# Designs tried in a protein design chat: VH-VL binders against Rho GTPase-activating protein gacF (gacF). Part 8

Target 1, 176 residues: Rho GTPase-activating protein gacF (gacF), of Dictyostelium discoideum (Social amoeba) (q8ssn9r234to409)
Amino acid sequence: EPISQSTEDYTDIPRIIKMSVEYLFEKCLLVPGIFRESANAMELQRLSQLFEKGGDIDLSEYTDPHCIGGLLKLYFREKPIPIFPYDLHKRIYSVLNEEDSNIKVKSLLESGLGKGQFLILRYLFELLNAVSINCNVNFMNYQNLAICFAPSLIQSFDLSCYDVIERLIENYHSIF
Below, E stands for the ipSAE of ESMFold2; O stands for the ipSAE of OpenDDE; V2 stands for 0.75 times the mean of E and O plus 0.25 times the DockQ between their complexes.

## First folded at step 1 (VH-VL)

Design V2 (framework fv_vulinacimab)
Fold by ESMFold2-Fast, scan of step 1:
Structure V2 (fold): chain C 176 residues (1-176), chain A 123 residues (1-123), chain B 112 residues (1-112)
Amino acid sequence: as target 1 above (176 residues)
Amino acid sequence: QVQLVQSGGGLVQPGGSLRLSCAASGFTFSSYAMSWVRQAPGKGLEWVSGISGSGDSTHYADSVKGRFTISRDNSKNTVNLQMNSLRAEDTAVYYCAREGDYYEFWSGYMDVWGQGTLVTVSS
Amino acid sequence: DVVMTQSPLSLPVTLGQPASISCRSSQSLVYSDGNTYLDWYVQKPGQSPQLLIYKVSNRDSGVPDRISGSGSGTDFTLRISRVEAEDVGVYYCMQGTHWPYTFGQGTKLEIK
């Protein structure tokens, strides 16, 4: 399945997301700088091409967790339409300091995203929350992870994007 | 294929202004922070300024703060350095450079460098 | 600002022999994310600077394995196991942990 192909209706979690998240969750929660450290661009491209061809991929043959972390960010960054709509982040940003903000954020995500998009983001943020819980070892807290992922998910460097993504990581269990 | 092509150098008098330009091709320009580094004749490298991929965050060396302004136009794949109130001490070859990580605001290293542009400040 | 100090500043070597350059920082280069942002560049005569090593020990693409970086905290080394004619140039360390980024003075490697 082409990683660059546009789709607005996700009926399941894409294989590239499922396999990458599963690998990182099982093996990489304690890796220092996970998602912050650079991956080799050509190695990332080769790995993404393997998923596009639809073959059976053994990630245990790939020893660099930073390439798999980079693959997740690349997947979202290369979508023609951001998985996380810009207007949705603005609405969420406007309620972050209100009473019962997490309930309001949950409601906005459920109404602003298709079912498949919500499930993909839920799956991703479960991983990012788990990474942040281990920040004493991996040095990746909520803010660090928001810096790494907000530009790929929303495809914007607007400062409000970082606050929104940070909230979703920090309060995953209250929101998703 | 990945290239940075510089322009805008020249001879200016002390107190004058000059604008350097750096045109990028072969990569997603808006996803990379960009820096300017200079080298005075026969001297070492000095980092001058940097700008994040979005253009929202900028940093400057103390020697140029308040006189130089870094900016970028992501629709044209260009980073610019506006140099005002130039001094003889600003005479140098100026390099634009790409910071090496697509997925960070700031990677802390430069992997692709332009050819350099000579700026001479003298009477 | 973080001061970067290189030694030696002049390094004459014979072809095929090893060479080492030291770089010391005035404060720790360990960032809060656990990474150390210490990089090495070479500038060959008439050329733009080129990245050799980033984050202490990672080789940039195309850099031969005879060139290696090591170190921690404030003390870093660039080593060339067997010097070749193409290695002639001025070598710079740079820190990217603290604003502003700062370079060492440069080490000129020459073949005798």
Scores: ipSAE 0.000, ipTM 0.473, lowest interface PAE 15.4, mean pLDDT 86

Design V3 (framework fv_vulinacimab)
Fold by ESMFold2-Fast, scan of step 1:
Structure V3 (fold): chain C 176 residues (1-176), chain A 120 residues (1-120), chain B 112 residues (1-112)
Amino acid sequence: as target 1 above (176 residues)
Amino acid sequence: QVQLVQSGGGLVQPGGSLRLSCAASGFTFSSYAMSWVRQAPGKGLEWVSGISYSGGSTHYADSVKGRFTISRDNSKNTVNLQMNSLRAEDTAVYYCAKGEDWYDSYFDYWGQGTLVTVSS
Amino acid sequence: DVVMTQSPLSLPVTLGQPASISCRSSQSLLYSEGYNYLDWYVQKPGQSPQLLIYLGSNRASGVPDRISGSGSGTDFTLRISRVEAEDVGVYYCMQALQTPWTFGQGTKLEIK
């Protein structure tokens, strides 16, 4: 049983995550500073409210990729309970320098997360891995992306959070 | 127009407590991290604490950890610093500062500062 | 903690002349191509600190072109091409690579 539980069960990838990730993956992998550059706060709130209302949304109307990137980060940081539990990251951190560490990390994620949380994180980290592969153009390597996402995913500034998120980005194909 | 307006400083005895407040306007407060930075008389700047956009994550310098508590009220656009077990070494002007980006890489706006004096 | 060291500590300058301030970090502040997690602030007499330069070389809004930041890794420089009376103050570098954020000691720029 996972060491963390939400009172909210995830049965599928939320629409806001699915649409944002698909848009960014298709159109924004080469955008300099993607996820790092700030979006306009009012525009970001408007987009968030549109998703809350459940109507049809065309993300191509939003020409600023940093707005879509900001929306994705905002979604995770607004969770009352972090999607990535603090105690789970500590367990993962303790094995990062061991032999077969990626296999151990995979096992800890599978035991420490509910199935829905695992699927959402797998979906997100596939995008972050792809962004990091293009870092020569977009200037966002796995360390930079870890700095951008760790505070939203784990809701902690502990330096070990950055190392854990960095490992998940860099070694996505070995872990997920 | 971004403004950070501070209050709550004063003179206290060693071991005493004070609560500092910072009222924000002119930006979407709930979207940005906030920090407190202090400056002892005639000395340089020292970062003491930070809080994420939601209040879900807090960080402290080792010198204040366990004694100071940072908090925020996004419905009122305020960030607060509760200072307990104050020491003479905590005497400083305290500034609240807005993170430019949500990960706090730099501080684009600062409050006017609040003097805290800890003396017998 | 990352230690930030500034030089000089005191910088007397004649109006219209250039000024330079050095900042060194105890470890590299460079992550990925082009990103140095170093910022510069100025504190003018009786005022709160103000952002001048972020991420090594980017000017904050309202900062005049005569002020520039350069450097990479562990060695950084803030340059003022022509000092004006309004530039009087104490200048601080700050690393934002890892918590706790740490500042240099400060450099006091004074008009001779």
Scores: ipSAE 0.000, ipTM 0.477, lowest interface PAE 15.7, mean pLDDT 85

Design V4 (framework fv_vulinacimab)
Fold by ESMFold2-Fast, scan of step 1:
Structure V4 (fold): chain C 176 residues (1-176), chain A 119 residues (1-119), chain B 112 residues (1-112)
Amino acid sequence: as target 1 above (176 residues)
Amino acid sequence: QVQLVQSGGGLVQPGGSLRLSCAASGFTFDDYAMSWVRQAPGKGLEWVSGISGSGGYTHYADSVKGRFTISRDNSKNTVNLQMNSLRAEDTAVYYCARDFYEDSWFDYWGQGTLVTVSS
Amino acid sequence: DVVMTQSPLSLPVTLGQPASISCRSSQSLLHSSGYNYLDWYVQKPGQSPQLLIYLGSNRASGVPDRISGSGSGTDFTLRISRVEAEDVGVYYCMQALEYPYTFGQGTKLEIK
């Protein structure tokens, strides 16, 4: 599946996301600095290109655990249209300190995202929540993960982006 | 400074075997995929086989599937082509080539190794 | 397999004149990334092939600007604006969109 493909109309979770997330869940939840540490640049580019060309891929053959983490971040960073709309995160940010905020956030996500975008983000945030639960071993709490992912998902460095992504990671089970 | 130095060619009878080797220097070998491309006397280029930087992923042209095996030893900076059940039509100069950004293009080529399959 | 067809197969050219080689693919080489997975190589007498153009139009390091690649999808052209003696050789296009990689038949450029 092409990484550069428009994500506006998803029918299924893209192969690159499904394979990467499943591998990271199974093998990498306890890797120190997962998503923070740099990937080998050439290995990351080769892996990215192989997904774009639809080649057969065995992720266990890539020895750098940060390569697969880097691939997920690269996938979202390189989308022509952010998977997470800027205006949506501003609306979510405005309700973070209100009563029943997680219920309101869930409603905003469901109304502000296409069904496919919602499913992809739910799939990603399940992984990020699991990584944060293991932060005593991997040193990546929900704040650390928000710093890593907010710029890729929203394609913005506004401070409000970090607060929104932190909430989605921390309160995954209440929101998704 | 990038160099690919080939060895292992020669004359062999039909049904025989040969192992070609390509020794790489001047770059981080495991960051690059490698391919073998051959050229029959007076003919054009034919891609034969490729191997990923890690060595875990290989491809072959239909003409050589089941007979040729590509492998690499990243600790020694070498890529190898084991050629079994050789046929007269395998007679060619064999080149190893470095594949930049895997599946893209061949930016450096070895000097070539002649393989002659003849009775 | 993707079939690559070059024309002409023999190209006699006078020094200082332009030369053009055509390459056609049996299917589009334009990937969703926006790149055309079509490369050009030259093999000079007694030498290994060398890269000239990658991804349709990008010159490899050391390739003079008189040599250019153009085209998209199924039709590609390699052009030399003014042929020099050093340009003698056999030119090949190659598709790298899918395995197996396939080459055109080659175009022999000779000085007349």
Scores: ipSAE 0.000, ipTM 0.457, lowest interface PAE 18.7, mean pLDDT 85

Design V5 (framework fv_vulinacimab)
Fold by ESMFold2-Fast, scan of step 1:
Structure V5 (fold): chain C 176 residues (1-176), chain A 125 residues (1-125), chain B 112 residues (1-112)
Amino acid sequence: as target 1 above (176 residues)
Amino acid sequence: QVQLVQSGGGLVQPGGSLRLSCAASGFTFSSYAMSWVRQAPGKGLEWVSGISGSGGSTHYADSVKGRFTISRDNSKNTVNLQMNSLRAEDTAVYYCAKDTEYYDFSEWYYGMDVWGQGTLVTVSS
Amino acid sequence: DVVMTQSPLSLPVTLGQPASISCRSSQSLLHSSGYNYLDWYVQKPGQSPQLLIYLGSNRASGVPDRISGSGSGTDFTLRISRVEAEDVGVYYCMQALQTPLTFGQGTKLEIK
């Protein structure tokens, strides 16, 4: 895959991402198995349809935090073009074991992503980093979160995808 | 370091019961499905049972269904296999194994990337 | 249950030569996601099994690039491009598409 993406989300963070991330950040950092536990499929489909129709949604009406976590993953998985380009992840993977690797990763992200895609990923990884910090309560460390998100973000199951996403979660503050 | 340490094997008579335990360390235990796989002397691998990370879903091979019960205690990082009504053909080395979940919305099993060292169960008169 | 059949069951090979193992499933392992839920394991003498390949073609961590998996649907192949002494063991394919998970009967790879 090319390093360029669609300009669909170029100038702003999509509502579905903004609302889901904000809710999870405020209410769900301590939820056991957040992002790993499956959501009720019917509830997830209904919630997804509401966002597609553009209606106002109050996420506090949803008792199951796993439904909101599932919605966030579904959004990235269903994008026609991965938010994280396959070729970019390969370039990042090649520098992970080099001196000043986090500086190199930051530079590759800044040059390989459009501004909007960079901001969306920065927004998401801030949440994932915060979840991982609370792993003694929620049981989701940066390795577990990489397993949950890498297939959705890059749309690939190559093992190198997990290493790249894991690095971005663990070293969020050095990279973003 | 990621590690699985097994215990509870031994010799038991046909019709007897035995409980195997597997203690996990070095990873977020509750986030991963766990499986039990056995190997009879000189034979191949047979998947026996699996349990989701939360413990909400359990699955069994037909050969053990109704006799074996898989459970887990996420507060103690252990997975257990309770074996009842044991038969001579249950004689095997039993392995616990950590599953790697490759898909977000599934309770399915995808691959067993970390294995315990095995524990021998002998069912003999 | 899904039945997994391996061929050959015994594979004597000369060091440095290529080796291939076939695995066939009684039903398609191709999921609607586009992935094949087929894994490969090796059990070296006196050791626990270890994962080599998952989802048809993805190498597990630490597995050398001379080992590769290919195939789709019901017909899969594990290939070793250049056999080394450390490759001795019994190789198993396993389907993870549905429970119960089922293994092939195993292929014993030995150096001539």
Scores: ipSAE 0.000, ipTM 0.460, lowest interface PAE 16.5, mean pLDDT 84

Design V6 (framework fv_vulinacimab)
Fold by ESMFold2-Fast, scan of step 1:
Structure V6 (fold): chain C 176 residues (1-176), chain A 118 residues (1-118), chain B 112 residues (1-112)
Amino acid sequence: as target 1 above (176 residues)
Amino acid sequence: QVQLVQSGGGLVQPGGSLRLSCAASGFTFSEYAMSWVRQAPGKGLEWVSGISWSGGSTHYADSVKGRFTISRDNSKNTVNLQMNSLRAEDTAVYYCARELYDYGFDYWGQGTLVTVSS
Amino acid sequence: DVVMTQSPLSLPVTLGQPASISCRSSQSLLYSDTYNYLDWYVQKPGQSPQLLIYLGSNRASGVPDRISGSGSGTDFTLRISRVEAEDVGVYYCMQALQYPYTFGQGTKLEIK
């Protein structure tokens, strides 16, 4: 069953996001191709089902980090409404080349996102920034990660989406 | 240590109502689906109702649909079964059970007897 | 609804001998070509039911290795390789593929 049918409230970080991000942050920052390499479809489906049912899930039992990375991407990809609004990315894109652009981006995120959406994205982008810092080992720089996540977060393939997501990863500490 | 402690039950006339409660301890209650399973005297097990970890989804056996309501209070670690319009056929021991993540019921309460008499 | 059928319904066994219980479902319990949503439970005299096997063949915590589950799709078996006195009880299979969840009729295992 699709994750998009979930009725998650954005008042808290969803469990699937919290557990996946925490595990990847602690164990997987140095994994080559993390988020780019495909997960085993069968294992990904099982893991998705386990989160839907709830219960005590031990992610250390999943030796394939690409499965956990795939779960995180799948969660955002299957939302009926993108976690990152298309109109918001257009506004952000328009200011990327301006003076004090990171201050303007921060302001647009704070005004354009609900509290819960902002917290979820801050949580995710902290992980993506940390992954990118280790790109000499994992081969996932800002650009590579933007390619992996922009279509899932914004649900659009416009080139502007990649530039926006890349900026949020690169300048996480200035923006969030 | 996981514990499910049940309360409620008793003797009621046909058409009456009862509310069963199940108090959970020893685990993060809000992360587990919960179910009610009943057993008529000398008979087998029958699944009655289930509720998702968040309370956002509920399911019922056809025999109780429209009469029974399952609910949960995650702040109090309780799952409840409100039984209305009770029939003689509802006479059974009722068990609450925690749903293991792979659809198995790994822990069960002690059971609560419900008797619906003519 | 999925109908679950067990055989035998009465199983007298001698201590130390093997025992097997069959469970058949009216439709396949295989999901995503990977997982069989069939569980086995035992209810010992005067006790609540206890989980033995989940997802067809996975042993629950604390369950001895003399107890095993096998099968796929519509035909499943619970096997006890060497029956002990503590194994006396009524055994149930249950499908959890779809709501409502349904149990077999139960198999009463007794010592001869």
Scores: ipSAE 0.000, ipTM 0.466, lowest interface PAE 16.5, mean pLDDT 85

Design V7 (framework fv_vulinacimab)
Fold by ESMFold2-Fast, scan of step 1:
Structure V7 (fold): chain C 176 residues (1-176), chain A 120 residues (1-120), chain B 112 residues (1-112)
Amino acid sequence: as target 1 above (176 residues)
Amino acid sequence: QVQLVQSGGGLVQPGGSLRLSCAASGFTFSSYAMSWVRQAPGKGLEWVSGISGYGGSTHYADSVKGRFTISRDNSKNTVNLQMNSLRAEDTAVYYCARYSGWYLGYFDYWGQGTLVTVSS
Amino acid sequence: DVVMTQSPLSLPVTLGQPASISCRSSQSLLHSYGYNYLDWYVQKPGQSPQLLIYLGSNRASGVPDRISGSGSGTDFTLRISRVEAEDVGVYYCMQALQTPYTFGQGTKLEIK
């Protein structure tokens, strides 16, 4: 399915997200530097184009786990409209240090995101939380993962983006 | 306390237009999705339209799609419903309602209602 | 569109007695997250609708424990264990699983 397709129109998880997240959950939670280490750019672009055109893809053919991690990041980075709205992150940032902040963050996500956006982000953050739980082996704690994903999800380098994404990873079970 | 105060109803001829407004207070407006729900005289409730907290997504019932436009101004804490090409079947009391977001899926506060009468 | 059907449409009840309203959906409202996306609202005479129950069985803030929701999938029930005068009104179920959100036709609860 095209990367340019609006996520606001989705009522289920796009194939590229579903397949990549499932593969990473099953096989890559313990891979050192997952999402931080780069993959070969040509292989990543080829794989991205196959998903965009709806080709049959078997991710088990790839021996480099960083290629699948890179594909997932590329998907969010290349969206014409960021999956995570900039103004929503600003509002979330404003409540991070308040009492009952996780309840407030949950409410802001539930009202500020369309169904498709929320579903995709919940699916992604479940994976990122699982990766962070294994940080003693993979060296990717919630702060490291926020550095990897915040610029792609929000499409901004504002420092507040990192704090927001970090909170969503760390407190996934309280927020989603 | 949460308040939703509506305005903009009235009598209009078929084919005419009206703009309904809902002014919110007592909560962080941009943190909540908003909807319009209508009720024809003596009939049940019908969901009409919804808009996300930051306006990134809008949804419409098929009966109003292409004729009604929902919008919001978060700087003024208002949600608006622009109603064009009105039909006799659009005669109803229109309510604005605060929406929890799709995950919980409920309307917890409702405006007082605004009567719209479409008649020749 | 998801069709919501309520029964009965008219419910005369004596003060202090229990009342039950049924709601059926044309398709399952049970989401893969384990929640039933079914709400109950009441509209008292001359008033705006107000939330009673969300996600099948959760009471909204301020709703007394004599009012409860139950059910799963396609069959749901709203129960009032002891009807009081202030309960007079029209009760609506609503599915929030997908847009357009749809309401049942309403059940008018009347005293006597």
Scores: ipSAE 0.000, ipTM 0.489, lowest interface PAE 16.6, mean pLDDT 86

Design V8 (framework fv_vulinacimab)
Fold by ESMFold2-Fast, scan of step 1:
Structure V8 (fold): chain C 176 residues (1-176), chain A 120 residues (1-120), chain B 112 residues (1-112)
Amino acid sequence: as target 1 above (176 residues)
Amino acid sequence: QVQLVQSGGGLVQPGGSLRLSCAASGFTFSSYAMSWVRQAPGKGLEWVSGISGSGGRTHYADSVKGRFTISRDNSKNTVNLQMNSLRAEDTAVYYCAKGRYYSSWYFDYWGQGTLVTVSS
Amino acid sequence: DVVMTQSPLSLPVTLGQPASISCRSSQSLLHSSGYNYLDWYVQKPGQSPQLLIYLGSNRASGVPDRISGSGSGTDFTLRISRVEAEDVGVYYCMQALQTPYTFGQGTKLEIK
């Protein structure tokens, strides 16, 4: 499915997200620097175009796990409207240091996101949490992953974005 | 602290059905994949089925595909194996086993086992 | 499916002597991550299986250092440097590189 499709229109997890996340879960949790290391930009565009056209795709033909990781970041970065609203991140940021902060964050996500956006983010953050659990091997803790994903998800360079995304990765099981 | 307590099992006629359950405690259940492994009398171990922590991914051995269904209820910390169209060759002790997160590279904890006998 | 083959299937050993079990896979278990997706389990009489070695050579919690795993790709070995009475049981290797996960046929270690 096209990247240009609004996240507000989604009722199911897009194929590009579903296939990429599944591959990364099954084969790439232990890959050093996963999501941090770069892949060739032309190869990422080719993969993106293949998914847009809806043909049969075998991700095992792409032996570079960093290409698949790059594809996920590219998908979110190139959306016309960020999947994670800027105003929602500001409201979440304001409660991060409060008592029962994870309960408050959960409530803000549930009220501030459309159903499709919530499902996509829950699916993504499950993977990012799994990667962070294996950080002693892959060297990608929740802080490193927030640096990789926050600019793509919120499409903002505000430093508060990193703190919000870090919390969602670290405390996935309490929040989603 | 980690415990896997199994229930279900018993004697059933060929073509019948049984449901096995495994109650987990002592860890964050939704974070870990769960599997079922069986052992026929006097035989070795055979992996049967696995389910991811979220329940979104399931896998089956070819011998049980289409007949067995693995499921989990994360609110109750249980994993279940629904066995349909049972055959004599399904007779075995069935173990539930906790995998390492979603990759399930190793089974660090095993249940006590449940005997399933399929005979006339 | 990946076929796992163990040798020997029966291993009588004298107390205090070394023992070794071989495990061979029909295709390489070495993943691009650099890890071999091979685990070793033991099933002691009347008990559930228990983990001994994961990812080729890593000891599980509580496993004594006299038990070790080695190998890469398609050929793996489990070694017990000095066999003790509590080591009696059936030993299994398992590949976890791809589903369906598959076990070797088992090696029965007995004291002679």
Scores: ipSAE 0.006, ipTM 0.542, lowest interface PAE 10.7, mean pLDDT 86

